# Ledger of designs, part 2: VHH binders against Shikimate dehydrogenase (NADP(+)) (aroE)

Target 1, 275 residues: Shikimate dehydrogenase (NADP(+)) (aroE), of Thermodesulfovibrio yellowstonii (b5yj55)
Amino acid sequence: MITGKTKIIGIFGDPIEHTLSPLIHNEAFSYLGLDYCYVAFNVKKDKLKEAVEAIRALNIRGVNITVPHKETVIQYIDELSDEVKNIGAVNTILNNEGILKGFNTDVNGFILSLKDEGISMKNKNFLILGAGGAAKAIVYGILKEGGKVYIYNRTPSNALAIKEKFKKFGFIEIVEMDKSVTEKIDVIVNATSLGLKKDDPMPLNPELIKPEHVYCDIVYPETPLMREAERIGCKVVGGIGMLLWQAAFAFKIWTEVEAPIEIMKKTLNKLLTKD

## First folded at step 13 (VHH; from y1 with S105D G106S)

Design y4
Fold by ESMFold2, fold request of step 19:
Structure y4 (fold): chain B 275 residues (1-275), chain A 121 residues (1-121)
Amino acid sequence: as target 1 above (275 residues)
Amino acid sequence: QLQLVETGGGLVKPGGSLRLSCVVSGFTFSRYEMAWVRQAPGKELEWVSSIYPSGGSTRYEDSVKGRFTISTDNAKNTLYLQMSSLKPEDTAVYYCARGKYYFGDSRFDYWGQGTQVTVSS
């Protein structure tokens, strides 16, 4: 039941219609008896400033930020967490009595998705495919946890930019794509959106993947390459864990209450199983 | 249906130029590595050049570097190969091909019917 006392959480993106976040968070609020409501706002690029100002004006408790606003929104936020300063992207805003605080829960979301599957990161060799926004969060998280990063991107200058930005946090090198690229790699990560659409190519030749590898993908629920990695005998970590954990951390930021992880997971599984 | 259609081949004298075109349909052109591959008489297929249409990154095999230029027009779903300083050894059927993997190793899953390029006196 929504009343005048209900606290509002939103999400800003474009397009926003297909986001799973409202269903996941509203089920969690209902389960815990928290008087919150999560709603989606389709925010065009040229209306972002007004939308962010509305957070203060309407006393909205907080918002998630998704594509295409994660970087440009920063200019409108009063305080930034260390991970935001290091990455240059925001996915979570808290309105603390008119002071907007920016966070990035994708970093911890990735870290916890691996830890929850029993995968330690310290001293492991990670091959990162891609050099976009998701790659930045993933690279930062791996380096922070003591892992080693080997990055490849089709545009080498973008990979170099990430190396220069993040080398102060740990070991990061740029690699060439050849038949030996994975020989000393423990974990292979698709840090791109490849696999979201049926017409997407596989990110990597499956012949480069061996059973001793862990294959990680930010895409959910499943991609052709995830299926091939399973057939090969790899441990496979899809994007659903990262989605779940980033949501859980954002939930705690807004409500100051631990997220009901198992309820959120059940909700997410029901939504994905129907398709 | 998925199609790759090459045009622009022909007979040319050594030192001459040709421009090959490949019109594609049935898939999202900008999400794939696109390539030119050739087959000389009695020889195996040889990769010539590749491009990533969205990023503009290009690669060339050594013997054509500096003489051939690969490009795209994404609005027309068209791949081009501008060939100059042509040599008799460039005589081949030239195929337009689609990359199988995004982070490529020059493996291809769809091919056109080819266009003949003949360089002779």
Scores: ipSAE 0.252, ipTM 0.622, lowest interface PAE 3.3, mean pLDDT 90
Fold by OpenDDE, fold request of step 19:
Formats: C-alpha cells, sequence, structure tokens
Structure y4 (fold): chain B 275 residues (1-275), chain A 121 residues (1-121)
C-alpha cells in the first residue's frame, strides 16, 4: 500500500503509454517488500528541464530515461558515470539528496544478456547492424569485454562517428555490406528498432547467416530475423535479456538491493505473452 | 496489392534533365529502402540510387554522383529521381524498387513496370 513514506521512482519518455517498466519494477518492489512505487511520466522535449528539476523538488528517488531524452538529459545531470561519459546517453537517474547522478544500464544489460546465455565476448568478432543510440551502448560493452567490432550503418557518417568515438577502447572497423560481410563474424547483432512493427523489413539477408553464428537482437519478444536464425540453426539471443538486465541494474542503483531477476523475468514473460 | 508506378521518362538531349516519379501503393515505404535501378540494352540491372525515407539518408552509384538526386514525398508516398547533365550512357529503363532488406545488398523484392529514359543527340 502506498503511504506517505513510499518513495517514488519514475520513467520519462515520449510517448510512454506502452512502457512495461512500471509493471516490472512494481512487481519486484512488491515481491521484496520494498516501499517504492514506479510510475510513468510522459515528458515532452520542451518540458524535459522542468521534469528533471521536479525530481529534486519532489524528492523522487530515481528516474529511468527513455526515448527521446537519453542524450539531451545529460546537460541537466550533476554527476555522470563512466558509461554515460563514454556513450553519451543516460537511461537511469539517481537522486541522492538533491544531487542527480546519471547512469546507463544498457551497457551492462547487453553484456549480461549474452553471458546469461553462456556466450563469451572476449576475442570474438561482432557484426553490429546500426549506429544509433543502442549501437553505442552495445559497441562500448563489446569492446569493454574484449570483443572486436565490425559496424555497418545505412549512414556511413554515423558509423564513422561511432568508430572514432570508441576506437580507443579496442578494435572497431567499418564494414561494407556484401556477401562476405559475415565470413569473419562470430556474433551478429541487430542494434536497430527493426522488428518492432509487423511490416518491417529484415535488417539483414538471412543467407548471410550461418549455423555457426550467434544472432543477437535488441527487439523483443521475437523478430522475423530471429526466427530465420533459429531455423538456420544459430544460437539466438533476443532483446528480452537486455531489457531484463538493464532494469535489474537500474533497480539496484535505486534501492541498493539486488533485483529479483527470476520474478522480473516471470513478469516480463507474462506481459509479453499477453500481447 | 503492392504497386509501384514509374513516370517521367522520355527522350532528352545530352546535358539535359529529367525528373522521374514513382508512386507507391499497398504499403508505406517509410521503413524500407527505396531505390532506383536501371537496365541498359544488353547490360545487367544496375543500382542507381537509394534513399531511406524515414531519415532521408541517400546513396548513389559513382557514375551518377553529383548529377542525380533521389528524394521522397512521404505524404504522397512518392519517390523521385532528379536527373541532370544526362549522358548517352544513362540511357536505360529506370525502375523504382523496394529494398528487400533494410541493410540491403542491392536486392529488391518489388519493382514497377519501368520508364524509358533515352539520351540522344
Amino acid sequence: as target 1 above (275 residues)
Amino acid sequence: QLQLVETGGGLVKPGGSLRLSCVVSGFTFSRYEMAWVRQAPGKELEWVSSIYPSGGSTRYEDSVKGRFTISTDNAKNTLYLQMSSLKPEDTAVYYCARGKYYFGDSRFDYWGQGTQVTVSS
């Protein structure tokens, strides 16, 4: 039950109506008997500054940041984690007595999503499809774990920007899209939003995928390319893992308690099967 | 039913200009790669230009860079190719095509009937 002692955690986004975060986190709070309440706020771009100030004014414990605010919100944060400094995006804010700290749990979320499936990253070759916000976190995570990155994007300048930004952390090269693009690759990662809509094209030609490849997708619960990869015989890692673990890390940041992973997983699966 | 309809082709002198249009129906192209391809007599199909209507990013074959401009009107679900400084080598049937994959390898799954472009003195 919500009382005057209940601490508030929120999420800022636009649109925000369909976010699963409140359901996932509130179930976790309930399970552990923690006196928190997670709520969603639709925050327009022109209201982001005021919304961040409201975190302080209302003594909100923490806030998740989602699209489109992950980059722009940085200017309003007092302290930034190393992940945020490197990738330029915040997905988690902690309010510590008026001091706002920014984190990005997508990086570790992706890393653990692979580890949870028994996939090692060290010295493996990754093909990254896309050069957007998600790609930055993923690339950074791969390099941090000692993997090699081959990146492709529809806009070459975006791929170049990522290369220039992250080359100091490890091996990263821009590749051309041709029949040989996957020959040296161990893991293929879709870092785009393709697959969210039913009429989306597949990001990559399945003919380029071989049984020895691992296919990773950030979209959940399933994409056409995931199905093709499975058919081909690949190990497949869907976007559910990243979603789960990024939430778990945020949970710990706010509560200083380990997230109930199995409960969160169960909740997430239930929600995704309902739709 | 998916349909792509090309228009705007014709006969033009070297150095001249043409504007091709492609009206798409049956799907929205905002999430796809849209492209122009051409086939000259006795030659294989050649990729000319691509655009991602959602972001506006464009790509061109080297031979047409600086001369051709691909664009879209998303509200009209229409693809355009503005051609300038046309050369006899540009003579071909031009097709509007939908990319089969987002990160395409020059494969397309839907085509129009094509429009003839002839550059001759």
Scores: ipSAE 0.567, ipTM 0.804, lowest interface PAE 0.8, mean pLDDT 94
Fold by ESMFold2, fold request of step 19:
Structure y4 (fold): chain B 275 residues (1-275), chain A 121 residues (1-121)
Amino acid sequence: as target 1 above (275 residues)
Amino acid sequence: QLQLVETGGGLVKPGGSLRLSCVVSGFTFSRYEMAWVRQAPGKELEWVSSIYPSGGSTRYEDSVKGRFTISTDNAKNTLYLQMSSLKPEDTAVYYCARGKYYFGDSRFDYWGQGTQVTVSS
């Protein structure tokens, strides 16, 4: 039951109606008996400043930040974690008595999604497809874990910007797309939203994928390329693990209580397996 | 059905200009690499230019850089090629094409019927 004592958590994005985060977090709050409520807010780009000011004015405990606000929101936040300073993107804000603190839980979310599937990252060669916001978190996480990054993007200048930004954290190289690009690669990562819509092109020619590869995709629950990688015999890691773990880390930030991982996982799996 | 229809070709003198249009239907235009590819008489297909309509990024074959401009009107699902300073070697049938894979490979899975451009004095 919501009362005057209930703490409010939100999510800012545009569009926001398809987010699974409210269901996952509200089930977790209920399970632990925490007096919190998670609500989605559709926030347009030109209203972001007002929405962030409202966090303070309404004493909202915290918010997640998603597309398209992860980078532009930074200018309105008082304190930033080291991850945010290095990546330049925020997905989590904590309101600590009027002081807004920005965090990025996508980095650890990606790392744990791989570790939970038994995939070691140290000294492994990763091919990263894309150079957007998700790619930045993924690249940073791989480099911090001692992995090696080979990045490709449709706009070469965006890939170069990521290389220049992150080369101080480890090995990163820009690659050309040819028949041999994957021959030294251990893990292939789609760091784009391609596959989210039914009519999306495949990110990569499936003939470049071999059974010894691991195929990772940030999209969930499945994409045509994930199905092709499964058919080929690859280990496949979809985006639901990253969704789960980024949510769990944000939960801990807001509540200071360990997230009930198995409850959140059960909720997520139920929502994604149609009935 | 998926269609790509080119228009705007014609006869021009060297140094002249033309603008080609390609109206597409049957797919979400903004999610694909779109390209112009040409075929001169007796020669093989030659990639001319590509654009990613959602991001606006463009690429050009070296011989047309600075003379041709690729663009889109996403609301009308239309791809354009603005050609200036035309030379006799630009004479070709120009095709509109859709990229098969988002990253790499220069493969196209759907093509228009083409529009003739002739540069002659």
Scores: ipSAE 0.102, ipTM 0.536, lowest interface PAE 5.1, mean pLDDT 90
Fold by OpenDDE, look of step 13:
Structure y4 (fold): chain B 275 residues (1-275), chain A 121 residues (1-121)
Amino acid sequence: as target 1 above (275 residues)
Amino acid sequence: QLQLVETGGGLVKPGGSLRLSCVVSGFTFSRYEMAWVRQAPGKELEWVSSIYPSGGSTRYEDSVKGRFTISTDNAKNTLYLQMSSLKPEDTAVYYCARGKYYFGDSRFDYWGQGTQVTVSS
């Protein structure tokens, strides 16, 4: 039951109606008996500054940030974590008595999503498809864990920007997508938005995928390329893992309590099977 | 046509040094992984070192780390391998090779003729 003591947590995005975050977090709060309420706010770009100020004014405990605000919101945050400083994107805001702290839980979310599936990153070769915001977090995470990154993007300049930004953290090179092999790839990661729409092209030709590859996707619940990878015999890690763990880390930041992972996972699976 | 030409091999005593060169023609190698691989008699092909000339990133096989240095002169389209503290086990034919970007059975698509390196007392 919501009372005058209930603390509010939110998410800012545009559009936002499709987000699963309220369902996941509220179930977790309920399970643990925590007096929080998670709500979604549709925030337009021209209202972002006001929305951030409203966090202070309304004494909202915290806010998740999703597209398109993850980068632009940084200018309105008082303190940034090292992850945010390096990646340039915020997905979690904590309001500590009027001081807004920015975090990015996508990094650890991705790392844990692979670890949870028994996939180590150290000294592994990763092919990263895409050079957007998600790619930055993923690349950073892989490099931190001692992995090697080969990045491909249909717009080479974007890939170059990623390389220049993260080369100081480890091995990262730009590759072209052809039938030649520069190195034995262990893990393929789709870090694009392709797969969200029915008519989206596959970010990679399935003919290039081998059974020994691990295929990772950030899109959930599944993509055509995930299905193809499964058919081929690959170990597949879908976007659900990253979604789950990024939420878990955000949950802990706000509540200082460990997220009930199994409950959140169960909830998420239930929601995704209905769609 | 693509061509890779290795030079600089020879006979050297243990502890000695050699510098291999590979001149590339027919393509701009700055966009590719350039590598040195070696094959000893009766042994399989072994990867030794790689560099991405555009970015400058380098990689080495564990057995040659600290002893070998891969580098490029982009203006000359030339790949180098500076070998120091050479050991008898480094004896092999050394090949310059271009790395592929695609997943396949072979890691490299173009090779030079190779240059013989012999480390012996």
Scores: ipSAE 0.000, ipTM 0.200, lowest interface PAE 16.3, mean pLDDT 91

## First folded at step 15 (VHH; from z2 with S106N)

Design z6
Fold by ESMFold2, fold request of step 27:
Structure z6 (fold): chain B 275 residues (1-275), chain A 121 residues (1-121)
Amino acid sequence: as target 1 above (275 residues)
Amino acid sequence: QLQLVETGGGLVKPGGSLRLSCVVSGFTFSRYEMAWVRQAPGKELEWVSSIYPDSGSTRYEDSVKGRFTISTDNAKNTLYLQMSSLKPEDTAVYYCARGKYYFGDNRFDYWGQGTQVTVSS
């Protein structure tokens, strides 16, 4: 029940109407008896400053930040975690008595999604497709776990920028897309939104994927390339795990209580199978 | 139905200019690599230029770099190739093509009918 004592958590994005986060978090709050409510806010880019100041003015406990605001929001935040300073993107804000603290839970969300599937990262060669905000979190996480990164992106200068930014944390190299690109690769990662729409092209030619590869995709619940990789015999890791774990880490930041991950998984699975 | 329709070819003197157009329908072309590919008489297909319409990122074959400009008008679903400083070796049928995979592997799955460009004095 919503009262005058209920704490508010939000999410800022544009568009925002298709987000699953409110359902996942609100079920978790209800399960634990926490007097919180999670609400989506569609925030246009030219209104971001006002929306962030409203966090203070309305005493909102915290927010998630998604596309297109993850980088530009930083200029309005008072304190940044080390991960945010290193990758330059925020997905979680905590309002600590008027002080806004920025975090990035996508890094650990990705790491734990692989570990939860029994995939070790140390000394493994990762091919990363894309150079956007998700790619930055994924690259940073791989390097910190001792993995090696090989990046390809459609805009070579964006891949170069990531290499220059992250080379101090470990091995990172830019690759060309050719028939041999996957010869030394253990794990292939789609770090783009390709596959979210039915008419999206496949990110990569399936002939480049072999049964000994692991194929990872940030998209959920599945994509044509995920199905092809499964048919080939790969271990396939979709985006559900990363979604759940990034949400669980944000939940703990706001509430200081461990997220009920099994309840959140159950809620998400029901939503995805009925659609 | 998915269609790629080229126009703008013709006869032009060396040093001249032409603009090729490719009107696209039946798919969201802004999410695909779009390309111009040419075939000179009796020769194999040669990739000329590509663009990713969503980012504006472009690539060019070495011999056309600085002379040709690929672009899009997303409102009109149209791909362009502005050709300048044309040479006799640019004589070819020019095809508009769609990349089969987003991260390019030199494979194209849909092609236009082609438009003839002839550079001759």
Scores: ipSAE 0.269, ipTM 0.646, lowest interface PAE 2.8, mean pLDDT 90
Fold by OpenDDE, last read:
Structure z6 (fold): chain B 275 residues (1-275), chain A 121 residues (1-121)
Amino acid sequence: as target 1 above (275 residues)
Amino acid sequence: QLQLVETGGGLVKPGGSLRLSCVVSGFTFSRYEMAWVRQAPGKELEWVSSIYPDSGSTRYEDSVKGRFTISTDNAKNTLYLQMSSLKPEDTAVYYCARGKYYFGDNRFDYWGQGTQVTVSS
């Protein structure tokens, strides 16, 4: 039940209507008996500044930031976490009495998604496909955990930018796409949005994937390449885990209460199997 | 039904220019690698150039760098190849092709019928 005492948490994005975040968080709030309400706001680029100011004006407790605002929103935030400073993107804002603090829970979300599946990252070789926003968080997370990064992108400048930005944190190299690209790789990570659309091409030739590889995808619930990896006999980690854990960390930032992970998992599974 | 239709080929003199077009139907290529490939008489199929319409990122075979320009009109779902400083060795049937994988190794799954380019004095 929403009352005058209910605290508001939001998400800013464009488009935003298909986000699962309200369903996930509201279920969690309800389960724990917390008096919060999570709502979605469609925020256009030219309204981002005003929207951020509205957080203060309306005394909104916190806000998730999603595409396309994760980078641009930084200039409007008062304090930034180390993750944000390093990767240059905010996905979580906490409003503390008018002081806005920016966090990025995608980094830890990815890390926990692998750990939750029993995958150790330390001293393993990761092939990262893509050099976008998601790749930055993933690369940083891998390096932070002591993994080695091999990154490939068809836009060389983007891959180089990532390498230059993160080389101070650990081993990162740009690789060429050939038949040998996966020979020394332990984990293959799709860090693109490919798989969201039915007719998307697979990011990588499945013939390059071997049973000894772990295949990780940030897209959920399933992608053609995930299916191929499973067919090949790989351990597969889908994007649901990252989604879950990034939400869990955001939840804790806002409420100072541990997120009910099992409830969130159940909710996500229900939502993703219904369609 | 997926279809790629190439146009713009012809006979040109060395040093001349041609602009090839490829109209795509049945799919949107914005999330694919789109490419031009060519086959000269008695030779194997050769990759010429690729573009990612979503980012505008382009790649070229070494022999055509600086002479050929690949581009797209996403609104028209059309791929282009501007060829300049044409050489006799550029003589081939040119095909518009869709990349099989996004991060591929010049493998393609759909092709057009091709357009003949002949460079001769």
Scores: ipSAE 0.566, ipTM 0.805, lowest interface PAE 0.8, mean pLDDT 94
Fold by ESMFold2, last read:
Structure z6 (fold): chain B 275 residues (1-275), chain A 121 residues (1-121)
Amino acid sequence: as target 1 above (275 residues)
Amino acid sequence: QLQLVETGGGLVKPGGSLRLSCVVSGFTFSRYEMAWVRQAPGKELEWVSSIYPDSGSTRYEDSVKGRFTISTDNAKNTLYLQMSSLKPEDTAVYYCARGKYYFGDNRFDYWGQGTQVTVSS
């Protein structure tokens, strides 16, 4: 039941219609008896300033921020967490009595998604495909956990910018795409949105993937390359774990209550197995 | 269904210029590496240039650097190859091609019909 006392959480993105976050969070709120409601807002790039001001004006408790706003939103936020300062991207805003605080839960979301699958990151060699906002969070998380990063991106200057920004946290090198690129790699990560659309190309030639590799993808529920990696016999980690854990950390930020992880996971699995 | 249609070929003198066009339909153009590939008489296919239309990132074979420019007009779903300082060695059928894998290894899954470029005195 929504009343005048219900606290509102939102998500800003464009497009936003296909987000799973409202169902995940609303089910969690209902399970715990928390008087919150999570709603999606499709926010065009030229309306972002107004949308952020509305958080204060409408006393919205907080919002998630997704593509394409994660970087540009920073200019409108009052206080930033350390991980945001290091990454330069926000996915979570808390409205603390008019003071907007920015966080990035994608870092811990990625870390926990791998740890939940029994994958240790320390001293492992990661091939990162892409250099966008998700890649920054993933690279930062890997380096802080003692992993080594080999990054490739179609725009070399973007890969160089990531290397320069994050080299103080650990080993990071830029690689060229050739037949040997995966020889010393333990974990291959698609940090792009490739696979969201039915006619997207595969990110990488499957011949470069071996059974000894772990293949990670931020896309969910499944992509053609995830299926190929599965057929090859390697361990596959899709984007569901990262989605789950980033949501759980954001939930704690807004409600100050531990997220009901198993309920949220159950909700996600049900949504993604529907015919 | 899916189509890649090249135009703009022809006969030019050495040192001349020509612009090839490839109009694309039936897929999301901006999500793929797009390329020009050529085949000279009696020779194997040779990659010439690639572009990622969403980022504008380009790559060129060494022999065409500084002479050829690949570009796109995403609103028109059109790929271009501006060729200048043409040499007889550039004589070939030029194909528009779609990359099979996004992080490239120069493999292509769809091709146009080709357009003939002849550089001759």
Scores: ipSAE 0.281, ipTM 0.656, lowest interface PAE 2.8, mean pLDDT 90
Fold by ESMFold2, last read:
Structure z6 (fold): chain B 275 residues (1-275), chain A 121 residues (1-121)
Amino acid sequence: as target 1 above (275 residues)
Amino acid sequence: QLQLVETGGGLVKPGGSLRLSCVVSGFTFSRYEMAWVRQAPGKELEWVSSIYPDSGSTRYEDSVKGRFTISTDNAKNTLYLQMSSLKPEDTAVYYCARGKYYFGDNRFDYWGQGTQVTVSS
């Protein structure tokens, strides 16, 4: 039950109604008997400053940040984690007695999604498809874990920008797309939103995927290329794990209590398998 | 439901110019590699140029570099090929085509009907 003592967690985005975060977090709060409530706020680009100041004014405990605000919100935050400083994007804000602290839980979310599936990253060769915001978090996480990154994007300047930004953290090279590109690759990662819309093109020719590869996709619950990878016989890791773990890390930041992973996973699975 | 419709072909003297247009419908234009491909009489299809409408990234076959410019108007779902310094060997039917894979190499799954370009004096 909501009372005057209930702590508020929010999410800022535009549009925001598609988010699964309120259902996942509210079920977790209820399971643990934590008097918290998670609500979504549709925040227009030109109202972001006011929305962030409202966190302090309304004594909101924290918020998630999603598109389109992850980068621009940084200018309004008092303290930034090292990951945020290196990536340039925030997905989690904690209000610590009026001091706003910014975090990025997508990095660890990706890392844990692979580790939870038994996939080691150290000295493994990753082919990263795409050069957007998700690619930055994924590249950073792989390099910090000792993996090797081979990045491809048809716009070479975008891939070069990522290489220049992250080369100090480990091995990263730009590759050309040809029939041999995957020969020495262990893990193929779709770091784009391709597959969210029914009529999206497949990111990559499935003939380049072999049974010994691991295929990872940030999209959930499934994409045509994920289905092809499964048919080919390789291990497939979809975006559900990353979604779950980024939420679990944010939960811990706000509540200082370990997230009830199995409850959050159960909730997420129910939401994704309905109709 | 998918349609690619080319226009702008015609007869041109050597050294002349033409602008081809391709209006597309039935898919999210900006999320695909779009291309021009040509076929001279009795010859194989030859890739000419590609563009990614979302990034503006372009590629050209060597023989047309510096003479042809591919572009888009994303608001109108329209692909263009500005052809200059035309040569007799540019004579062909020019097709608008959609890339099959986003990160791929010249594989196409949908084609327009083509527009004839004839360079002759």
Scores: ipSAE 0.254, ipTM 0.629, lowest interface PAE 2.9, mean pLDDT 90

